# VH-VL binders against Thioredoxin-like protein AAED1, chloroplastic, part 1

Every score and structure here is a prediction.

Target 1, 196 residues: Thioredoxin-like protein AAED1, chloroplastic, of Arabidopsis thaliana (Mouse-ear cress) (q9zuu2)
Amino acid sequence: AITGASSGAGIGKGTADSLDTVKVLDLRGNEIPISDLWKDRKAVVAFARHFGCVLCRKRAAYLAEKKDVMDASGVALVLIGPGSIDQANTFVEQTKFKGEVYADPNHASYEALEFVSGVSVTFTPKAAMKILESYMEGYRQDWKLSFMKDTVERGGWQQGGILVAGPGKDNISYIRKDKEAGDDPPVEEILKACCA
Positions, changes and structure headers below are counted from each chain's first letter, unless a header gives other numbers; antibody chains aren't numbered by Kabat.
F, E and O stand for the ipSAE by ESMFold2-Fast, ESMFold2 and OpenDDE, each averaged over both directions (binder to target, target to binder). V2 = 0.75 x the mean of E and O + 0.25 x the DockQ between their complexes.
Where letters were taken out, [cut] stands.
Atom coordinates printed by the task and the answers are left out, and those that the model quotes come from them; centres of patches stay.

## First folded at step 17 (VH-VL; from p6 with heavy chain Y108E)

Design q5
Fold by OpenDDE, look of step 17:
Structure q5 (fold): chain C 196 residues (1-196), chain A 127 residues (1-127), chain B 106 residues (1-106)
Amino acid sequence: as target 1 above (196 residues)
Amino acid sequence: QVQLVQSGAEVKKPGSSVKVSCKASGGTFSYYAMHWVRQAPGQGLEWMGYIIPIFGTAYYNEKFKGRVTITADESTSTAYMELSSLRSEDTAVYYCARETYLFTRGSETDSQYFDYWGQGTLVTVSS
Amino acid sequence: EIVLTQSPATLSLSPGERATLSCRASQSVSNMHWYQQKPGQAPRPLIYGASNRATGIPARFSGSGSGTDFTLTISSLEPEDFAVYYCQQYDSYPLTFGQGTKVEIK
């Protein structure tokens, strides 16, 4: 059953059905049904704007800091980005992200989940300040990745979100769609959703 | 300390345009949204729009119906506000104001407010 | 747009007296701020986030409120406090100010 978390929203049956048709790529290029990522296990799934995004990298980092808690709860940490397999590999090499990483070059999962997109939701005063903060904390934007074709074609304006799902393909317990770049929930909210 | 210094007073004819500058010093410029707010004589404050210099993107109050253009030059740490098709009702003191964003960890109570203001630029529109 | 209504329009008081200013929003607001403007000067931040004093603001200034009703209080007026005070919301665009409350000397 699709349920909503107390601090988050659930998704409808229609969205779940759409997700059931979506495939993502692992780092080796194998096609994986996205729902298989949480079919037999619970997963925290972070959807990045793109693999070069500094705010996405910061999000990945603060989630990774809680990986031990997730592991103790049998919860997988997963990151999905809209770029190529090469971009995904570059992301892992650069960030040393310890969770699972998948590429969605067709943005199929982003469309299915109806994540927002637009310049106005990317270039906000808040986003700018968060970028500055991220840089001050040592994170960096990969501009090369940012200017790759798939990112450019979407204008770099694709937003992501966070999903907590499983076990079970239809067991979506939490979804938070980013309203703008850097719209990160408190990590405690995620832990409550996945690991409480 | 951050300082915002604006250009001098202007006297304009109806139908003309005015461009006001706001130079920032004493802090970073690129990542802080610069807003423009005007105040007609004896009246309250009216928000016009803002720009984020690093992005080069501006957002406007629709009330001005495309008459306002806000730009920024990062190399000089200067923001500009141009208002076209001037009317007598546009007579006001125009202020630039920097937006600051205070993050609260673990809370949704982040704050965005204008922490620094320019000294203001009087624009008088008269026939 | 969110309309902010301040009351009273003018508040006439003597030094040492308590001033209470009201700001009412047309809808619920989570980001409310107060600015002080003295004659011939630009506004300056006074209170941010309904209840936080901006840098350099004396303790006699305090803010409170939530939802649609907000209050600025000056516990004991000093001569330099006679000015116009504006509330401002940053919940939605366009950003809007109240019409202002003038605190004048009686």
Scores: ipSAE 0.516, ipTM 0.798, lowest interface PAE 0.8, mean pLDDT 92
Fold by ESMFold2, look of step 18:
Structure q5 (fold): chain C 196 residues (1-196), chain A 127 residues (1-127), chain B 106 residues (1-106)
Amino acid sequence: as target 1 above (196 residues)
Amino acid sequence: QVQLVQSGAEVKKPGSSVKVSCKASGGTFSYYAMHWVRQAPGQGLEWMGYIIPIFGTAYYNEKFKGRVTITADESTSTAYMELSSLRSEDTAVYYCARETYLFTRGSETDSQYFDYWGQGTLVTVSS
Amino acid sequence: EIVLTQSPATLSLSPGERATLSCRASQSVSNMHWYQQKPGQAPRPLIYGASNRATGIPARFSGSGSGTDFTLTISSLEPEDFAVYYCQQYDSYPLTFGQGTKVEIK
């Protein structure tokens, strides 16, 4: 299990161009150009594997623990998940996530950012141990969401990542693509990118 | 406390197979990768593969892929390693070893190491 | 695959002396571990992630290094420390071990 992060001054325009036509859905069904999420403010954007994933729910909680720091720095916390608006609303109801939540039912942002996918990066020793640790801390997988037809057909093996962007449509300062399920960066790395 | 207890020593003929068991107690079985590592007499350690019981899928060192099968039975908390087409160089002590992960806040160092080992099973292949 | 080369093959030392064991990897490694094996026993973990002591390991054991060069140090040898020591990497499959360094009584 090899993990890594990509950060630096050179990330901007090529990545931003790949997102030019990408739209996501808010919880009411409105189409939002993804770059609007950081056009007028900096945002930390977490891309979940899917809305039922226990590992993604734990990551969301850890990021939300730092929301006060983000708010003090004028930084929004955003979560994007593959799937429907109904799945996104279920996630919010079950987790009480304090950030903004958007749905990407066609995986358009995942494809544009070229996030990793595959069985061999999903069912790993590290992922199993992190699932167990998450369960011991009180987090739970939503198996109904995990095995919904849309989740399975479009990317049960899909990995996510974390993006820090804005203010400004083309201003992407940090991107991290998860190499396997449960591949969490240290939260300090994200805070340095958004809030230092 | 976690314990791994392996099946007893075996003497085998070339061309036969052996199946070694590793029973876990005192902890959670299903979520921990169980690895198999062998050691020929007077020699070092050689990794063979693992299974993650809850996923049911094994991963093998390609050196052994045609001859080794690793399985698990969650109901008995037991992992198994079967080695077929035995030859004299397969004479070794076979260990099961449990993988752990220790997430350390603010660290980027992975902590996937083997925290508990079985006592070993000597398999002797004599011509 | 990543080859781990340990040196020296044998260290002959007296109790109270400092032991320094080396492990060199054929490519950069971040997930390096050390194990101790006494005669007739299974290996036990000593150091994980190059420098962190495993549970129950005395402070006289320490690890250091990065990239391709790693070191295990035993600051003052005790009689129970005379054993074989292995480095092991978990950066790439297949997982591999060094060939071992034997620490023996002079």
Scores: ipSAE 0.173, ipTM 0.637, lowest interface PAE 4.6, mean pLDDT 85

## First folded at step 19 (VH-VL; from q5 with heavy chain Y31W)

Design s2
Fold by ESMFold2, fold request of step 21:
Structure s2 (fold): chain C 196 residues (1-196), chain A 127 residues (1-127), chain B 106 residues (1-106)
Amino acid sequence: as target 1 above (196 residues)
Amino acid sequence: QVQLVQSGAEVKKPGSSVKVSCKASGGTFSWYAMHWVRQAPGQGLEWMGYIIPIFGTAYYNEKFKGRVTITADESTSTAYMELSSLRSEDTAVYYCARETYLFTRGSETDSQYFDYWGQGTLVTVSS
Amino acid sequence: EIVLTQSPATLSLSPGERATLSCRASQSVSNMHWYQQKPGQAPRPLIYGASNRATGIPARFSGSGSGTDFTLTISSLEPEDFAVYYCQQYDSYPLTFGQGTKVEIK
């Protein structure tokens, strides 16, 4: 089992092997091997809890504010969410997210990376405070996406994480698995991993 | 300024129950976890559990699970702790305490601590 | 469950002296906090995250340490500092406190 945030060369091969067969969908429905997202360039890949999540929408916006730094370093910004292409397109329309967006309707990447799931890590004191802060800053939960059958049936308790990988399919230099909803890493940690 | 005001001292018989209230004022109630901590006479502090009013969810120290119920009423900004099957060992001052957390992702340290405490409620269990 | 062991149990000192209080955890802790409790009062936060002073806490209070060993230092004791001090961890449930160190006037 692989847990916690990691950076450096010690991550690479084992995690990359777990992703060998994983595919995600672009916004048009084409299957893309997940490793193609960082094969030819370094990428910061955010894994959302689900496309309707206010905490994930804030994280996405905060990462997008760093896009100029990422672009200057040749680093792509990517978001993957569990759910359908329709949910992903709704997310893009509502948030105007500047990075690339992909759907993982079967949770294959989440399972391969062993991201945490559960009610007890979703409805926590930290999550409550982070949701409140996000609402005060103008971010909104999409309740229709949150109650879609696919989201409910596959669990609204899925947690996400952040991956920094590439160039090269096996080159994973940073992974952070959220321990609970709203478990954001310090922004400097991400920038050090992608853009130092 | 946030204030937590608890209900008054109580004297109870063994085997009965007690319900202590904690009314919050001067800030938002529903989004903050409210914890309960007790202190037996001359002893240290013992965590009992919390409630998050907006979620309606409570989490208990297993030591008290089955005897303690923590609830909240958002309309009155009041949290409650009820302890049943009282024993003389339950004689203590019971505190409510509000959890705070760092919101900013920048240079934040992962810290969750109790920033405001109620004045305490003495519960005495005697025959 | 993470057990916190404070030492000494009692620290008898005079005003103006330096007080050094220890808290040892049974396993590594990142979220260590300190509280002060005066007689007949509720605890109040003193130090959070091992080393950050809570709002309104005078500069004579400082915290340090990491892993399993944590220290609270009061650089020059004032009369109002004679109280009981508790360490507390928020790394795992159940949340736990140390048994306390009483700082008393000699």
Scores: ipSAE 0.246, ipTM 0.692, lowest interface PAE 3.9, mean pLDDT 86
Fold by OpenDDE, fold request of step 21:
Structure s2 (fold): chain C 196 residues (1-196), chain A 127 residues (1-127), chain B 106 residues (1-106)
Amino acid sequence: as target 1 above (196 residues)
Amino acid sequence: QVQLVQSGAEVKKPGSSVKVSCKASGGTFSWYAMHWVRQAPGQGLEWMGYIIPIFGTAYYNEKFKGRVTITADESTSTAYMELSSLRSEDTAVYYCARETYLFTRGSETDSQYFDYWGQGTLVTVSS
Amino acid sequence: EIVLTQSPATLSLSPGERATLSCRASQSVSNMHWYQQKPGQAPRPLIYGASNRATGIPARFSGSGSGTDFTLTISSLEPEDFAVYYCQQYDSYPLTFGQGTKVEIK
């Protein structure tokens, strides 16, 4: 696979500082400091490309399949997407995702975490195969969400990642930045980070 | 079984353009990246670029300085490679090659390689 | 770009002998592959991911290595194995091939 940006454990303090002023929106439109999501609890936080993305939906699903393990360990499952509150709500309605969902329409967290963005990291051979695999497994892209103005302005080229943090605002134990669309880590790696 | 069948040999003048086709059969076309690789007489292999038909996006080797255009027609399962401003040094056999992606569960060792190749198209550039 | 250097340039052996081909990368590579090319034919996949035989490839072919050093081994050469072998990396663009090793009959 083509090399990209990834990081394991140990970036905690610098990453936490970059997120200190970042706020996200809950499904009701309340502003929440992002660090509050793991201030008093451990959390697995998945950052989606956008709420209509089939790859993101598949990722959300395989994380949700491990929610019992997370719950047993007192770990919250959280998904953050760069769309609007309405897009976030649509995502929940369509996917029935059982974790917490937040919107970051300003991409503040994505910028702070320096997630990669670009056409070249979105339309890759791997991404194509991963999308095909997702379709074969029954997942679907929401094209309406994908073509909304705010998503289009970013071209749908924003990449995401996975963060494991807490308890404690500065306690970031794991961060993986997606190198390209469909760059999913093994779920076992996430479980090891959050729940081992 | 997947087969890639390329267009026939070409003889071109310097400064002209050539367009080579590669038709795929026996498998899915749209989701697999199609690459172009050339081989000068008695020389090694040189990667030129690829296209992902479903996306319509192409990526090129910068060494060709924008002389290469790769396109695809999903309706006919055909990829094309056009090389412009031809030089004598462009004399080579041109291959299309399909990329496959093998996923490894639980490991970091996914593989991307060329699993099927066209028969090659000889392009001769001469005055 | 990642430069792949193959050695030797030519390997002269007899049928039944063991062939060892080397590919060295200018930097660490995670996705290394080997292709076989016979005269007048297109390359075909031989080994993918450093050590996996492609479909239809006989057991006498094996690949090993990691980082910057990779090896293709033919345990006992058959007459049909006399060809040119290329290593190829898929870690970064541009994709690159080694210059090839020609295995010829002694």
Scores: ipSAE 0.773, ipTM 0.894, lowest interface PAE 0.5, mean pLDDT 93
Fold by ESMFold2, fold request of step 21:
Structure s2 (fold): chain C 196 residues (1-196), chain A 127 residues (1-127), chain B 106 residues (1-106)
Amino acid sequence: as target 1 above (196 residues)
Amino acid sequence: QVQLVQSGAEVKKPGSSVKVSCKASGGTFSWYAMHWVRQAPGQGLEWMGYIIPIFGTAYYNEKFKGRVTITADESTSTAYMELSSLRSEDTAVYYCARETYLFTRGSETDSQYFDYWGQGTLVTVSS
Amino acid sequence: EIVLTQSPATLSLSPGERATLSCRASQSVSNMHWYQQKPGQAPRPLIYGASNRATGIPARFSGSGSGTDFTLTISSLEPEDFAVYYCQQYDSYPLTFGQGTKVEIK
């Protein structure tokens, strides 16, 4: 346990400290410290806007297409969504996502990571076009999940991000906070961060 | 081919309002942001705001401080811009412009620019 | 607010000459576009994303630059190219345009 003092050398330091007390739920309902997801292995962790979001489902599919590369590098693929275990299980059943899935019904990880939220970053020209493109590619919004009480009460304006972390609780090597709905990085940017 | 046809020129008195229309044809209306841009005589281009018809949401340049209202009617594929409390400096040609977004999956070359413009509507504010 | 400054204000040239137009941003931008406007007409897109030609734009138009400095080049002016040219950024709201560069016949 070493105290980080240098500028730039602790890019993930403040972020890791913010996550120290954050817990997420696995699909069985067990409470897991979020840093356990990467303490013993590197992980690519995608934070969805919510489990019914068409843009998040497309991103999950893009990441899953590279799971063989991640597996070869010993890197886990993880998705965290704001919502209940039931919503998380519905997402898995509907998408067949091959990575690990966890629920964060309290939005604790989103708050700790300071992901953006707001109507003005959800309903943007870019988001509209990306939704249209996603529909043309066959992806669909799950409107039932999108309008479930927990999704609506927490606001459907929550944005997500992508984190690459581990091994080690403090070892965060990449973080991307989405600026607006549909703000996808190139997949090769993520692969460079996780899998060289 | 997408075409944007605007309403005709208007002459207005100071303090009144004007509502300019922009009818889209030849393409999808609801998913494309429709922007409004004005040009005073002999001057450059000034962005006023946009609406995304499918969302029903508008975003405004705050410099207009609540004088501009942008709306859309999906049933007629028509966007509207209303400017209230007109002053002589509001004399300008008002354009509607459609935003496009070019994206390739996994590409870094995301670009949002105005691919189609209306012909412009001259609004003259004089006493 | 991102301020775009174009230079020169006026460029007086003859057909066949090379035109080089500059646009300088007050901060780094990546979503820079160029539009052409002829007298009495609406603007039309020329270049998007600093360097990509819009549909139907002839090869004599090219764009380059990054960060804060961008250029539009017309390699050999045709009579129809005498117009006003605007740069525009889409990195930050409010969206802003440069003040324009007029390319006029000498």
Scores: ipSAE 0.286, ipTM 0.714, lowest interface PAE 3.6, mean pLDDT 86
Fold by ESMFold2, fold request of step 21:
Structure s2 (fold): chain C 196 residues (1-196), chain A 127 residues (1-127), chain B 106 residues (1-106)
Amino acid sequence: as target 1 above (196 residues)
Amino acid sequence: QVQLVQSGAEVKKPGSSVKVSCKASGGTFSWYAMHWVRQAPGQGLEWMGYIIPIFGTAYYNEKFKGRVTITADESTSTAYMELSSLRSEDTAVYYCARETYLFTRGSETDSQYFDYWGQGTLVTVSS
Amino acid sequence: EIVLTQSPATLSLSPGERATLSCRASQSVSNMHWYQQKPGQAPRPLIYGASNRATGIPARFSGSGSGTDFTLTISSLEPEDFAVYYCQQYDSYPLTFGQGTKVEIK
């Protein structure tokens, strides 16, 4: 009998199936199935545009401000960026981000989650104003990382998102796909999803 | 305070082009999207497109693609709109308008609107 | 393209009266704004995000509505309020304006 495919319209197993074969790299270069990041614990997973992005660095800082709340609820804070381990280590050194950091050099997780991409969603009026605000608050773009050959060749127009998942490989309770650069949710929305 | 000053009125023949300038003063130029909006005599407002000077990127209303070029010069804080292949129905007042939004930390905003407008430039295209 | 339809086209009222202006969108909109334009002048912002007064706009101006139906109210008309009013959406490109409502002295 031929098995027909079915799809869910919301959060859950359909998305988890898309991630089934996706692997990411830890900072030592070990390949890890992405679902292992929330198999045994709930995690808030931020997907950066790239490791040099000022908007992503500001988002990472705002999430990290709430790490105590996440820790008290047994929730891990994770950041994934589309780039090399070297770029990921540079990000950690420059930002002192206190969550876990992983690299996805092949963009496999971004493809599986169907995050948007494009020049027209990267260089928008809102993104410009958000970058300006971030600079006024003291955040800075790393232009060397932004113009590294790997970043440019693999798509500097990549957008990210936020995932709340676990415990359990199939347990995805929240997905937010950024519509344009700087498309931040209120951090309280994320805390409600992970820690309420 | 922010002020947008546009170039003076122009009279043009059909088939020619016009380039209108919009000089910003009293505030930051490069980070704000500058929009162009026109108004035919006795008519409403029609959006033409924008430029973001810091990015050098422009986005156009499809109605005007192929005829409109929007540029910016950061060194003079001046935006430009050039409209080619002019027709009599292009007779209008052309405005530049600056986009702003409320800065809200960690939240979305519903307030991307035009806070400052130039005085307008009348372009008359005679038959 | 989102079409904005304003009604009425013209409001003829006296100072002190209440003005009610309508703007209907062809699809749901969350970024609806209102502008005032006096003869020979550029537009100025009045209301942003459907209901918030722009800087320096007096309390007699208020906005309401959501989805497809939006209203601008001027609670007690002053002589300086006789002008044309435009609604504008910023939900999708191309950005569009309503055709305007002229508020004129009776």
Scores: ipSAE 0.280, ipTM 0.703, lowest interface PAE 3.8, mean pLDDT 86

Design s2
Fold by OpenDDE, fold request of step 21:
Structure s2 (fold): chain C 196 residues (1-196), chain A 127 residues (1-127), chain B 106 residues (1-106)
Amino acid sequence: as target 1 above (196 residues)
Amino acid sequence: QVQLVQSGAEVKKPGSSVKVSCKASGGTFSWYAMHWVRQAPGQGLEWMGYIIPIFGTAYYNEKFKGRVTITADESTSTAYMELSSLRSEDTAVYYCARETYLFTRGSETDSQYFDYWGQGTLVTVSS
Amino acid sequence: EIVLTQSPATLSLSPGERATLSCRASQSVSNMHWYQQKPGQAPRPLIYGASNRATGIPARFSGSGSGTDFTLTISSLEPEDFAVYYCQQYDSYPLTFGQGTKVEIK
């Protein structure tokens, strides 16, 4: 597999500071400082490529399967996507995701966290196989969401990652940036970061 | 089992172009990256690039400086490699090779390798 | 690019003997493979992921190594094993092959 960049424990203070001004939207359209998501609790935050992405939906699912473990540890499960509030609501309706969902239509959090973006990191041999695997497992991409204006304008090439943070706005204990589409860490790695 | 069948041998003049085909059968075509690798007479193997048919996206070895174009037709399960501005140094056997991706449980790294190869196409460039 | 150097260039052995082939990478590689090519034929997969035998490959073939040093071993050469062997990395683009080791009959 092509090697990419990832970061474990010890995210820099500068990155935490950059997130201090970042706002996301809840499903009702309320503006929320992103750091408020983990200021009073620990949270696992999954950043999706977009709300229609089959790979993102699969990731959401395998994280949700461990929600009981997270709940037992007082850890919130959060998903953030770079789409509109409507797209976020559609995502929840379709997937029945049990965690919290927020929209970042301005990609402010993605920029702050320096997630990678590009065609070359989206359409890879691995991504193709991961998508096929996802389909074989019953997951589906929402093509309507995938072709929404905002997603199209961004090309759908935005990558995401996983953050574990809190309690405390500046307490970021884990960050993994996806090097390409389908770059999912083992769920055990996430559990170790959040709940060990 | 998967089979890759390539087009026949070609004789070309310098400056011309050649297009080699690779037809896949016995498996899924669209989701597997198809690579092209060439081998000059008595020499080693040189990677040229690949295409992912379902995406229609190709990636190339920069060594060829835009002379290579890789395409795919999903309806016929056929990949193509076109090499332009042919030189004598381009004389080689050209292979298509399918990439497979193996997920390893508990292992540190997944594996990507060429599991099936075409029979090769000899391209001779001579004045 | 990652340069793969194979040694020796030629290995002259008799049937029944042990063959040891080396592949050294210019940097650490996590995805290393071996291919066999017989005269007049296309390459075929032999070892993937440094140590896994491809489908249909006899047990006399084994691969080992990590980091920058990899080894292909043939425990007891059969007549059909006389061929050229290539290592190949899939860690970064461009994908690269070693220059090959020719195993020939002594």
Scores: ipSAE 0.779, ipTM 0.895, lowest interface PAE 0.5, mean pLDDT 93
Fold by OpenDDE, look of step 19:
Structure s2 (fold): chain C 196 residues (1-196), chain A 127 residues (1-127), chain B 106 residues (1-106)
Amino acid sequence: as target 1 above (196 residues)
Amino acid sequence: QVQLVQSGAEVKKPGSSVKVSCKASGGTFSWYAMHWVRQAPGQGLEWMGYIIPIFGTAYYNEKFKGRVTITADESTSTAYMELSSLRSEDTAVYYCARETYLFTRGSETDSQYFDYWGQGTLVTVSS
Amino acid sequence: EIVLTQSPATLSLSPGERATLSCRASQSVSNMHWYQQKPGQAPRPLIYGASNRATGIPARFSGSGSGTDFTLTISSLEPEDFAVYYCQQYDSYPLTFGQGTKVEIK
């Protein structure tokens, strides 16, 4: 796999500070400071490329498979996507994701976390194969969501990542930024970060 | 079995362009990156770029400074490499090569390598 | 770019002898591959992921190494093994090859 400039696992007060002013939307449209998501609890936060992304859906699924472990550890599973509340709701309806879902239509969290963005990191050989694999496994891209204005404006090139944080707003214990589409860490790595 | 069949040898003048084709058969075309690699006479291998047909996006070695264009036609399972502003130094055998991606469980490193190669196309640039 | 340096440039051996080819990378590489090329032919995959034989490759071929140092070994050279061997990295773009090692008959 191509190694990019993406950062691996790290801890940083700087990251927490960058998120201090960031708000996301719950499924009802309420603004929530992102740091509140892990203020009083530990949380695994998956940042999706967009709510229609098949790779993101697969990621959500394999994380959800470990929700019992997370729950046992008092860890919340959270997914954030750079779309509208409607897109978020559609995502939940389609995927039946059991974790919490939030929308970040302004991409504020993505910018704050300095996630990678670009065509070159989205349309990679790996991504192609991962998508194919996902389809073979029964996952599907929502093309309608993919072509919505807010997604299109970003070109669908925004990458995501995974954050493990809390309890405490400044307690970020794990951050992995995706180098490219389909750059999924082993689930065990996440479990180690959140639940070990 | 996957086969890559390239177009025939070309003789070109400096400053002209050449377009080489690579037709794939015996497997899926759209999802596998097709790379182009050239080899000057008696020299090593030089990577030029790749295309992912399903995406239609290409990535290039910057060394070619925009002289190379890689395209793909999914309907014919054919990849193309066009090199413009040809120079004598561009005299080489040009290969298409399919990338395969092997996912490994538990390993930090997936494998990406060229599993199938075209037979090569000799492009001679001469005055 | 990652520079791959192969050594030796030429290896002269007799059939039945052991061949050891080296590939050194300018930086750590996680995806290293080996290709064989015979005269007038396209390269073919030999070893992928440093140590995995490609399909149809005889057991006498083996790869090892990590980080910056990689080795291709042919335990007992067969007449058909006399060729040029290239290492190739797929860790970063541009993708790069070694300059090749020619294994020739003594």
Scores: ipSAE 0.683, ipTM 0.865, lowest interface PAE 0.6, mean pLDDT 93

